# Miniprotein binders against Mucin-6 (MUC6): the designs that were tried, part 110

Target 1, 185 residues: Mucin-6 (MUC6), of Homo sapiens (Human) (q6w4x9r395to579)
Amino acid sequence: GHCSLEGGSFVTTFDARPYRFHGTCTYILLQSPQLPEDGALMAVYDKSGVSHSETSLVAVVYLSRQDKIVISQDEVVTNNGEAKWLPYKTRNITVFRQTSTHLQMATSFGLELVVQLRPIFQAYVTVGPQFRGQTRGLCGNFNGDTTDDFTTSMGIAEGTASLFVDSWRAGNCPAALERETDPCS
Short names: E, the ipSAE of ESMFold2; O, the ipSAE of OpenDDE; V2, 0.75 times the mean of E and O plus 0.25 times the DockQ between their complexes.

## First folded at step 21 (miniprotein)

Design be1 (from aa11 with L59A; at its last look DockQ between E and O 0.68; V2 from the best seeds 0.77)
Fold by OpenDDE base, look of step 21:
Structure be1 (fold): chain B 185 residues (1-185), chain A 98 residues (1-98)
Amino acid sequence: as target 1 above (185 residues)
Amino acid sequence: SKEEKIRKLVEDAKELLEEARELFEEAKRLAEEGNLEEAERELTAALYALWEAIFKLRAAAYLAGDERLAEELERLAEELLKLIEEVMRLYVEIEREE
């Protein structure tokens, strides 16, 4: 399964459903029992322009019981708040420079992350077949059905992305005053 | 209504593509003139336009309901991805010169 966060505000789910949203929170991209130690992949969005409605991806976070790996647009990689030199390796995660503009996070548990740092911060999430039907978050549920990709954290399938996206906010961040989630906008 | 939405998305995508092309050409000119910072800004703008175009096409494909139409729209999106690659190549070249 491939999930992509591109163009600052666009998302393509594992089931290839495209949508966009504007928010300034941290969102859960991927949760799955297949991720060890209660692992989750998250995306941090912030203001990208003068208007508060202009938001873009600024960081990706992998959070588990043992690690909090942050890859941000400033090319700083941290784990549990400490800056790390690349390549950086934990027990089952390796972060390394793929190209001058790309970093990669490789794992031993079927999760791969490629991050384009510039000029647009973008993220590409790949999960193995063992994740099929066992994912949740902004990347969807990876079950081959696009119609239920907008399933909220409470298990409710939404027809539009707004409530779906909001349901996957990590932490108590305020809702954006102007949030657009219509893929046709 | 769905058809209208699809048409609008495709039209918007085409406009964005043209905008991106113009920005890309301007970036090339600026780079040749040694104005690398401005060139990078134009390239970035071009990329944003291209990605928006791609997503509009993908959205249109999603709405199409017809597999053949969807495939065609996706193919067009792939062509835009190629242009993105070209833009990125120039971007990287400029970065190397800085």
Scores: ipSAE 0.774, ipTM 0.895, lowest interface PAE 0.6, mean pLDDT 93
Fold by ESMFold2, look of step 21:
Structure be1 (fold): chain B 185 residues (1-185), chain A 98 residues (1-98)
Amino acid sequence: as target 1 above (185 residues)
Amino acid sequence: SKEEKIRKLVEDAKELLEEARELFEEAKRLAEEGNLEEAERELTAALYALWEAIFKLRAAAYLAGDERLAEELERLAEELLKLIEEVMRLYVEIEREE
């Protein structure tokens, strides 16, 4: 399964549902019982200063009971707040530089994250088949049906991207802007 | 209607592609002149326009469903991805020279 965060504000879910949003918050990108230690992947968005995207992806965070790995647009990788030299390896996670512009986080539990750092901060999430029907968050539920990819944190399928996105906020933040969030609705 | 939404998305994508092509040509000219920092800014702007154009095409393809139109719109989005690769190639080359 593939989920992408591209062009600052655009998302394509594991079931290929495209949408965009503009918000200044940390959002739950992926939760699944297949992630060890209550793991979750989170996406951080902030104001971008460009006309094509009011807000843009600025960081991705893998959070579990053991780790808080932050990959950000300043290109400094941290775990639990401490900067790490690459390649960086834990028991089940390796973060390394693929190219001058791309980093990869590989794991033993079926999650792969590729981050393009420059010139636009972008993220590409790949999950193994064990995740089918076992995901929640901005990347959708990976069940082969795009009609319920906008399932909120309360488990309710929504027809609008903005309500869906707002439900996955992981902090005290403003609601996402109601502008071109889902041209397909 | 769904048909009007698809038409609007495709027209928006065409405008964004034209903008991106102009930005890319300007970036090439700036790079030839040695204005590398400005060239990088123009390349970045071109990439933002291209990603928005691709999104518009993907959204239009999603609305079109399993029709022949959806397949054609996805092919157009793939062609824009190839253009993104060209823009990225120049970006990386310029960044190395700095």
Scores: ipSAE 0.820, ipTM 0.918, lowest interface PAE 0.5, mean pLDDT 88
ESMFold2 (binder alone), look of step 21: mean pLDDT 83; pTM 0.815

Design be10 (from aa11 with L59A L63A; at its last look DockQ between E and O 0.81; V2 from the best seeds 0.81)
Fold by OpenDDE base, look of step 21:
Structure be10 (fold): chain B 185 residues (1-185), chain A 98 residues (1-98)
Amino acid sequence: as target 1 above (185 residues)
Amino acid sequence: SKEEKIRKLVEDAKELLEEARELFEEAKRLAEEGNLEEAERELTAALYALWEAIFKLRAAAYAAGDERLAEELERLAEELLKLIEEVMRLYVEIEREE
């Protein structure tokens, strides 16, 4: 499964459903029992662009009981708040520079993350087949059905992205805005 | 209404593509003139436009309900991805010169 966060505000789920939102919060991208140690991948969005209402991805966070790996737009990689030199390797995670503009986080448990740092901060999430039907978050549920990708953290399927996205907030943040309507709505 | 929305998305995407092309050409000119900072700004703007266009195309494809139309839109999106690659190549080149 491939999930992408592109253009600052665009998301494509594992099931290839595209949507956009504007919010200034940390959101859960991926939770799964397949991630060890209660692991979760999260996305940090903040204000960006010309308009104060515009938001964009500014960091990606992998959080587990053991690690808090942050890859931010300033190219600083931290684990548990400490800056790390690349390549950085933990027990089951390696972060390294892929290209001049890209970092990669490789894992031993079927999660891969590629982050484009410049000029637009973007993230690409790849999960193995063992994750099928066992994912939740902004990247969807990876079950081959796009119609239920907007399932909230409470298990409610939403028709629009706004409530869906809001349900996956990791903290107290303003409500997300959806500027473009889904043609299917 | 759905069809109209799809058409609008496609039209918007095409407009964004044209905008991106213009920005890209301007960036090339600026880079040739040695104005690297401004070139980077234009390239960045081009990328934003392209990604928005791609999104709109993907959204349209998702909503199309017709496989042929969806495939056509996806192919167009792929072409835009190629342009993104070109833009990024220039971006990286400029960064190397700085």
Scores: ipSAE 0.818, ipTM 0.913, lowest interface PAE 0.6, mean pLDDT 94
Fold by ESMFold2, look of step 21:
Structure be10 (fold): chain B 185 residues (1-185), chain A 98 residues (1-98)
Amino acid sequence: as target 1 above (185 residues)
Amino acid sequence: SKEEKIRKLVEDAKELLEEARELFEEAKRLAEEGNLEEAERELTAALYALWEAIFKLRAAAYAAGDERLAEELERLAEELLKLIEEVMRLYVEIEREE
């Protein structure tokens, strides 16, 4: 399964549903029982221009009971707040520079993250087949059905991207803006 | 209507692609002149336009009720991905020179 965060504000879910949103917050991108230690992948969005309403991806965070790995636009990788030189390796996770513009986080538990740092900060999430039907978050539920990819943190399928996105906020932040969050609905 | 929405998405994507092509050509010219910082900015702008165009094509394909239309729209999005790869190759070349 593949989920992508591209072009600053565009998302394509594991089931290939495209949407866009603008919001200044940290969002849960992926949760699954397949991730050890209550692991989650999170996406950080912030303002991207002169318009108050436009936002772009600025960081990706892997968070578990053991680790808080932050990969951000400034190319400094941290774990639990401490800056790390690459390649960086734990027992289960390796972060390394794939190319001059791309970093990769490889894991032993079927999660792979590729981050394009420049010129546009982008993220590409790949999960193994063991994740099928066992994911939650902005990347959707990976069940082969795009009609329920907008399933909220309460398990309710929503018809609008804005309610879906707001449900995955990982903190007290403003609600997502009422813009073309889902041009298909 | 859904058909009007799809047509608008495709129309927007075509305008964005034309904009991106112009930005890419200007970036090549700037790079040949040694204006690397300006070239980098133009390449970045081209990439933003291309990703938005791809999004609009993907949205149109998702909304299409006709399978052949959806396949054609996805094929167009794939062509824009190839252009993104070309733009990124120049971006990396310029960044290496800086």
Scores: ipSAE 0.799, ipTM 0.914, lowest interface PAE 0.6, mean pLDDT 86
ESMFold2 (binder alone), look of step 21: mean pLDDT 83; pTM 0.810

Design be2 (from aa11 with W51L; at its last look DockQ between E and O 0.57; V2 from the best seeds 0.57)
Fold by OpenDDE base, look of step 21:
Structure be2 (fold): chain B 185 residues (1-185), chain A 98 residues (1-98)
Amino acid sequence: as target 1 above (185 residues)
Amino acid sequence: SKEEKIRKLVEDAKELLEEARELFEEAKRLAEEGNLEEAERELTAALYALLEAIFKLRLAAYLAGDERLAEELERLAEELLKLIEEVMRLYVEIEREE
């Protein structure tokens, strides 16, 4: 499954459902029992301009009981708050520079992350087949059904992205705005 | 209405593609002139346009539910992806010169 965070506001779920939102919060992208040590992948969005529609991804965070790996737009990689030199390797995670503009986080448990640093901070999440039907968050549930991708953290399927996205906030933030509504709603 | 939405998305995507092409060409010109900073700005704008176009195409494909149409939209998206690669190549080249 491939999930993408592009253009500062565009998301494509593992099931290939596209949507967009404007929010300035930290959101859970991926939770799964397949991630060890209660791991979760999160995305940090912030304002990139003056208008409410000027939001962008500014960091990606992998959080587990053991690690808090942050890849930020300024190319700083930290684990548990400490800056790390690349390539950086933990027990089951490796962060390294893939290209001049891309970093990659490789794992031994079927999660891959590619982060484009410039000129637009973007993230691409890949999970193995073992994750099918066992994911939750902004990247969806990876069950092959796009119609239920907007399932909230409470297990409610939403017709639009706004409530769905808001349900996956990791902190107290303003409500996200949905610019492109699901035409099927 | 659904069909109209799909058509509009595709049309928008095509317009964005053209915009991106123009921005890309301008960036090339600027880069050749040594105006690297402005070139980078134009390249970034081109990328945003392309990404939005791709999004619209994906959304259209999602709405279509028709395999043939979806394939056509994917082919168009592939063209956009190729252009993204070209844009990124130039971007990297410019960064190396700085």
Scores: ipSAE 0.434, ipTM 0.781, lowest interface PAE 1.1, mean pLDDT 92
Fold by ESMFold2, look of step 21:
Structure be2 (fold): chain B 185 residues (1-185), chain A 98 residues (1-98)
Amino acid sequence: as target 1 above (185 residues)
Amino acid sequence: SKEEKIRKLVEDAKELLEEARELFEEAKRLAEEGNLEEAERELTAALYALLEAIFKLRLAAYLAGDERLAEELERLAEELLKLIEEVMRLYVEIEREE
């Protein structure tokens, strides 16, 4: 399963559902019992004067009872607040520079995160098949077979995308905004 | 209607692609002239335009469902991904030159 966070606050879920939102908050991107120690991926969005949108991704956070790994737009990687040199290894997680512009967080539990640092800060999440039907958050529930009907579906209501995104806020923040007309694009 | 939404998304994506092509060509000229900082800014703008175009094509394909149109839109999105690869190669080359 693949989920992406690309420039302009564009999201494509594990079930290939594309949507867009504008918000300035930390959001739960992925939660699953397959992640050890109550692990979760979180995405941090903030306003941007440089991009085409009002908001853009500025950090990705892996949080569990043992770790708080932050990969931020300033290219500094921290764990539990401590800056780390790459490659950085814990028992189950390795963070390393994949290319001059990309970092990778690889894990032993079926989660892979690739972060493009430059020129646009973006993130790509891959999960193994053991995650099917067991995810929640902005990347969706990964239940593809329940939507195996690929005929024309109902359109995307603008308020529906905002309500979905707002439900995954991980702090006291304003409700997410959708600036473009229906469908959320 | 849904068909009107798909048409608008595709039209918008084509306009963004043309904008990205112009930005990429300008970036190439700037790089050949040695204006590397401005070339990087143009490449970044091209990438933003391409990513938005790809998003609009993916959304159009999603709305079209399993129709032949959805397959055509996915193929077009793949072509834009290949253009992103070309833009990124130049970006990395420029960055290596500092």
Scores: ipSAE 0.707, ipTM 0.881, lowest interface PAE 1.1, mean pLDDT 82
ESMFold2 (binder alone), look of step 21: mean pLDDT 83; pTM 0.812

Design be3 (from aa11 with W51F; at its last look DockQ between E and O 0.73; V2 from the best seeds 0.81)
Fold by OpenDDE base, look of step 21:
Structure be3 (fold): chain B 185 residues (1-185), chain A 98 residues (1-98)
Amino acid sequence: as target 1 above (185 residues)
Amino acid sequence: SKEEKIRKLVEDAKELLEEARELFEEAKRLAEEGNLEEAERELTAALYALFEAIFKLRLAAYLAGDERLAEELERLAEELLKLIEEVMRLYVEIEREE
């Protein structure tokens, strides 16, 4: 499964459903029992322009019981708040420079992350077949059915992205004043 | 209405593609002139346009309901990805010169 966060506000789910949203929060991209130690991949969005509606991806976070790996647009990689030199390796995660503009996070558990640092901060998530039907978050549920990709954290399938996206906020983020999550906008 | 939405998305994508091409050409010119910073800005703008175009094509494909049409639209999106690669190549070249 491939999930992409591109152009600052565009998301393509594992099931290839495209949608866009504008928000300034941290969102859960991927949760799955296939991720060890209660692992989750998250995306941090922030204001990118003058308008409140202009938001973009600014960081990706992998959070588990053992690690909090942050890849941000400033090219600093941290784990549990400490800056790390690349390549950086944990027990089952390796972060390294793929190209001058791309970093990659490789794992031993079927998750791959490629992050484009510049000129647009973008993320590409790949999961193995073992994740089929076992994912949740903004990247969808990877079950081959696009119609239920907008399933909220409470298990409710939404017709639009707004409530879906909001349901996957990590932490208590203030609601954006001009949040737009209409995929057809 | 659905068909109209698809048509609009495709039209928008095409317009964005043209915009991106213009921005890309301008970036090339600027880079040749040694105005690297401005070139980078134009390249960035081109990328944004291209990714929006790709999104719209993907969305159109999603809405199409017809597999053939969807495949065609996805193919077009892939072509845009190739242009993105070209844009990024120039971007990297500019960065190396800085």
Scores: ipSAE 0.853, ipTM 0.925, lowest interface PAE 0.5, mean pLDDT 94
Fold by ESMFold2, look of step 21:
Structure be3 (fold): chain B 185 residues (1-185), chain A 98 residues (1-98)
Amino acid sequence: as target 1 above (185 residues)
Amino acid sequence: SKEEKIRKLVEDAKELLEEARELFEEAKRLAEEGNLEEAERELTAALYALFEAIFKLRLAAYLAGDERLAEELERLAEELLKLIEEVMRLYVEIEREE
């Protein structure tokens, strides 16, 4: 399954449902029992200085009971607050520079993250087939049905991107703004 | 109507593609002149336009009730990804010269 965060504010879910949102918050991108140590992938959005997007992706965070790996626009990778030189390896995770503009986080548990650092900060999430039907968050539920990819943190399928995105906030943040019509409206 | 929204999304995507092509050509001229930082800014603007165009095509494909139309629109979005590869190749070249 593939989920992408592109162009500052555009998302395409594991089931290929496209949407756009604007918000200044940390959001749950992917949670799954397939991620060890209660792992989750999170996306951080903030105000953008460009005319093409009011807010944009500024960091991606992998959080578990053992690790808090942050990959941000400043190209510094940290784990649990400590800066790391690349390539950086734990027993289950390797972070390395794929190209001059891209970093990759490869794992032994079926999660792959590719982050484009420049010129636009973008993220590409790939999960193995064992994740099918077992994901939640901004990347959707990976069950082959685009009509229920907007399932909230309360387990309720919503017809609008803004309600869905707001439900995945990880903190006290302003509600997300949607610039495009919801496909179901 | 849903059909009118699909037509507008496709029209918007075409406009964005033309904007991106113009920005890409301007970036090539700027790079040839040695104006590398402006060339990078134009390439970045081209990429933003292309990703918005791709989003509009993907949304149009999602809204399409005809499977063949949806597949065609998604294929067009993939063609724009190939143009993004061209833009990125020049971006990386310019960055290496800096």
Scores: ipSAE 0.810, ipTM 0.916, lowest interface PAE 0.5, mean pLDDT 86
ESMFold2 (binder alone), look of step 21: mean pLDDT 83; pTM 0.816

Design be4 (from aa11 with W51L L59A; at its last look DockQ between E and O 0.84; V2 from the best seeds 0.00; counts 0 for: pae O 2.6 > 1.5)
Fold by ESMFold2, look of step 21:
Structure be4 (fold): chain B 185 residues (1-185), chain A 98 residues (1-98)
Amino acid sequence: as target 1 above (185 residues)
Amino acid sequence: SKEEKIRKLVEDAKELLEEARELFEEAKRLAEEGNLEEAERELTAALYALLEAIFKLRAAAYLAGDERLAEELERLAEELLKLIEEVMRLYVEIEREE
């Protein structure tokens, strides 16, 4: 399964549902029992300094009981707040520079993250087949049915991208802007 | 209607593609002139236009559903991804020269 966070605040879920949102918060991108140590992947969005979008991705965070790995727009990788040299390796996770413009986080548990640093900060999430039907968050539930990809943190399928996105906030942040969020509605 | 939404999304994507092509051609001219910083800005703008065009094609394909039209729209989006690769190749080349 593939999920993408691309410039313009565009998202495409594991089930290929496209949507856009305009928020300034940390959002839960992916949770699954397949991630060890209560792991979650999160996305940080902030105000954009350009006219192409009101908000943009500024960091991706992998959080578990053991690690808090942050890959940010400033091209610094940290774990638990400390800057790390690349390649950076733990028992289950390796972060390395894939190309001059891309970083990769590879794991032993079926999660792969590729981050494009320049010219546009973007992220691409790939999960193995063991994740089918076992994901939740902004990347959807990976069950092959796109009609329920907007399932909230309470387990309620929503018809609007904004309510769905707001339910996955990982903090006390303003609601996302409701402009141009779902071209399919 | 669904058909009207699909038609509008595809038309918007075509306009964005033409914008991206113009930006890419301008970036190539700027790079040949040695204006590398401006060339990078134009390449970045081209990428934003292409990403939005692809997003609109993906949305149109989603609305078309499991139809021949959806497959055709996804194929078109794939061609735009190839153009993104071309733009990125020039971006990386320019960065190396800096």
Scores: ipSAE 0.784, ipTM 0.906, lowest interface PAE 0.8, mean pLDDT 88
Fold by OpenDDE base, look of step 21:
Formats: C-alpha cells, structure tokens, sequence
Structure be4 (fold): chain B 185 residues (1-185), chain A 98 residues (1-98)
C-alpha cells in the first residue's frame, strides 16, 4: 500500500482515495498492530502562508516506545530530540539520504518512508501486504475499499474528510476552520 | 452529476498542466539567464500545479466507477509524473549551481 502526502494539502490513502484538507496540527498517518512497540507514523502540518488554505507538511514523525524520529523540512533528523547524522540506524530503523532532495526511512518491519525535502516537503508511505486491513489514520485502512477510508479514530465512517482528519489529531490543536471537501462532496 | 464532476476535474487538470508547462518553460529561460532564484520559484509553482493536476485526475479516477476510464485517468496522471521528474531534474541542477 502506498500513501502520499503531497502539495501541502493532498493525501492519497493506501486504497488510493484522494482527498484534500487544510490543518495545522499533528495527525496520525498510520497506526497498526504490525508496527512494533506501539509505533505510529505522524504528520505535522503548519501554516505556510497568510490564508487558512496555505498549509503544508513540515515534518514527519515516527513515534514508538523506543524512538521518536522526526524528519523536518529543514533536513534536521532527530531521535528523541537529539539531532542525528545520516545515515542513522537504530535497531530496526535506518534513515539515510536517498538523493540530494530525498530522505528515506527504511525499517525491518515493512514500513518505508520517503520524504522529499525540496522544493516541496512531501512524504510517501509504503507498507507491506501484512498491513492490509490493519491500518488506521489519515492513510486509511488499506482494505481495498475506498468508501470506508474516512473512518475516524472512534471507528465511525465519515462521508467527508473534515471530521475524519480532525479525529486523527495527535495533539491538542484547534480544528481547522475550513477544509476542502473530497471529490465526492 | 458524477459525470459532470469528472469532466470538471479533468478539465481543471488540463488547465493546470498547461500552466505547469508554461511555468517550466519560464523557469528554463530564467535559469539560462542565470536568474536561479526566480527559476526555482517558477519550478516550485510548476510542481504545485502538476501535483494538483494529478490529484484531480486521481479524484476523477476515483469517481469514475468504470475501470477503463479510471485506468485512462491514472495513465494521464503518470504522464504528469514524468513531467514532475523533469522539473525536479532542473531543480536539482539549479541547486547544484548555487
């Protein structure tokens, strides 16, 4: 499954459902029992302009019981708040420079992350087949059914992205004032 | 209504593609003239346009309900990805010159 965060506000789920939102919070992209040590992948969005629609991805965070790996738009990689030189390797995670503009986080547990640093900060999440039907978050549930991708953290399927996205806030952030509706709206 | 939405998305995508092409050509010109900073701005704008176009095409594909149409739209999106690659190549080239 492939999930993408592109263009500052565009998301494509593992089931290939595209949607757009504008928010300035940290969101859960991926939770799964297949991630070891209660791992989760998160996305940090912030305001990139003056309007509410000018939001962009500014960091990606992998959080587990052992690690908090942050890849920021300024190319700083930290683990548990400490800056790390690349390539950086933990027990089961490696972060390295793939290209001059791309970083990659490779794991031994079927999660791959590619982060484009410039000129647009974007993220691409790939999970193995073992994750099928066992994912939750902004990237959806990876079950081959796009109609239920907007399942909230409480297990409620939403028809639009707004409530869905807000339900996956990881921090105490205010709800976005306005969000773009999905193509079906 | 669904068909109308699909048509609108595709039309929008086409417009964005044209915009991106213009921006890309302008970026090339600027780069050749040594105006690297402005070239980068134009390239970034081109990328955003292309990404939005791709999004719209994917959205249209999602709405299509017809596998054949969906595949065609996805193929178009792939073509746009190729253009993104070209844009990125120039971007990287400019970055190396700075």
Amino acid sequence: as target 1 above (185 residues)
Amino acid sequence: SKEEKIRKLVEDAKELLEEARELFEEAKRLAEEGNLEEAERELTAALYALLEAIFKLRAAAYLAGDERLAEELERLAEELLKLIEEVMRLYVEIEREE
Scores: ipSAE 0.044, ipTM 0.461, lowest interface PAE 2.6, mean pLDDT 89
ESMFold2 (binder alone), look of step 21: mean pLDDT 82; pTM 0.799

Design be5 (from aa11 with W51F L59A; at its last look DockQ between E and O 0.65; V2 from the best seeds 0.75)
Fold by OpenDDE base, look of step 21:
Structure be5 (fold): chain B 185 residues (1-185), chain A 98 residues (1-98)
Amino acid sequence: as target 1 above (185 residues)
Amino acid sequence: SKEEKIRKLVEDAKELLEEARELFEEAKRLAEEGNLEEAERELTAALYALFEAIFKLRAAAYLAGDERLAEELERLAEELLKLIEEVMRLYVEIEREE
């Protein structure tokens, strides 16, 4: 499964459902029992662009009981708040520079993350087949059905992205702007 | 209504593609002139336009319902990805010169 965060505000789920949102919060991209140690991948969005109402991805966070790996737009990689030199390797995670503009986080448990640092901060999430039907978050549920990708954290399927996205906030943040979040609505 | 939405998305995507191409050409010109900072700005703008175009094409594909149409739209999106690669190549080249 491939999930992408592109153009600052565009998301494509594992099931290839596209949507957009504008929010300034940390959101859960991926939770799954297949991630060890209660692992979760999260995305940090903040204000960006010409308009203060515009938001964009500014960091990606992998959080587990053991690690808090942050890849931010300033190209600083931290684990548990400490800056790390690349390549950086933990027990089952390796972060390294893929290209001059891209970093990659490789794991031993079927999660791959590619982060474009410049000129647009973007993220590409790949999960193995073992994750099928076992994912939740902004990247969807990876079950081959696009119609239920907007399932909230409470297990409710939404027709639009707004409530769906808001349900996956990791902290106390304002609700995402209900702009044209779903061109399919 | 769905068909209208699809048409609008595709039209928008095409417009964005043209915008991106113009921005890309301008960036090339600027880079040749040694105005690297402005070139980078134009390249960035081009990328934003392209990714929005791709998004709209994907959205159109999602709405299409017809597999053939959806596939065609996805193919178009892939072509835009190729252009993105070209834009990024120039971007990286400019960065190396700085």
Scores: ipSAE 0.830, ipTM 0.915, lowest interface PAE 0.5, mean pLDDT 94
Fold by ESMFold2, look of step 21:
Structure be5 (fold): chain B 185 residues (1-185), chain A 98 residues (1-98)
Amino acid sequence: as target 1 above (185 residues)
Amino acid sequence: SKEEKIRKLVEDAKELLEEARELFEEAKRLAEEGNLEEAERELTAALYALFEAIFKLRAAAYLAGDERLAEELERLAEELLKLIEEVMRLYVEIEREE
C-alpha cells in the first residue's frame, strides 16, 4: 500500500483516491494497530506563498509512546526535541539519507516513509500487506474501495475532501486568520 | 456530466505536461548560461505543473474506472514520471555546483 503527499497540497490514498486540500494544521496521516506503542504518522501543513498551492506540506511526524521523530523542510530530524545526526537508529526505526534530496525512515513493523526535502517537500508512505483494512487517517482505510476512503475520525463516510480532512486534525487549529499551534509540543 | 469532467481533466493534464516540458527546456538554457538560481526556479515550476498533471490524471481515473482510460493514463503517467526524473537530475546537478 502506497500513499503520497505531493505538489504541496495533493494526496493519493492507499486505495488510489486522489484529493487536494488547503489547511494550516497538523493532520493524522496514518493510525493502525499494526504500529507499535500507539504509533501514528502525522503531516504538518502551513501557508506556502506560492501561486501553485495556498498551503503546503512542511513536515512529517512519527509519534508513539516511545518516539517523536520530526522530519522538516530544513533537514532537521529530531527525536523528543533533540536534533539528531543521520543515520539515526532505535531498536525498530532507522532514519537515513537516501540521496542528496531524499531521507528515508525504515522500520521493522512494516512502515516505510520517504521524504523528498527539495525542491518541493513531499512524502511517500508505504505499508505492508498486514495493514490492509486496518488504517485510518488522510491516507484512507486501505480496504480496496475508494468510495469510503473519506471516512472521518468518527467513522462516517463523507462525500467531500474538506470535511474528511478537517475531521483528522490533530489539535486546536486557529481560525483562518490565526496560525496553527503545534499539537505535539 | 462525469464524461465531460473526465475529458477536461485529461486535456488539462496534457496541457500541463506541455507547459512543464517548456519550463524544463528554459531551465536547461538558463543553466547553460550560468543562471543557476533562475534555472532552479524554472525546474521547481516544472515540477509543480507535473504534479498537478498527475493529480488530474488520477482524478480522471477515479471518475471513469474504464480499461481504455487506465491504459492511456499509464502511458501518460510514464511520460510524467520520466520527465520528473529528468527534471530532478538537472536540479541535483545544479545544486551540487552551487
Scores: ipSAE 0.745, ipTM 0.875, lowest interface PAE 0.7, mean pLDDT 83
ESMFold2 (binder alone), look of step 21: mean pLDDT 82; pTM 0.803

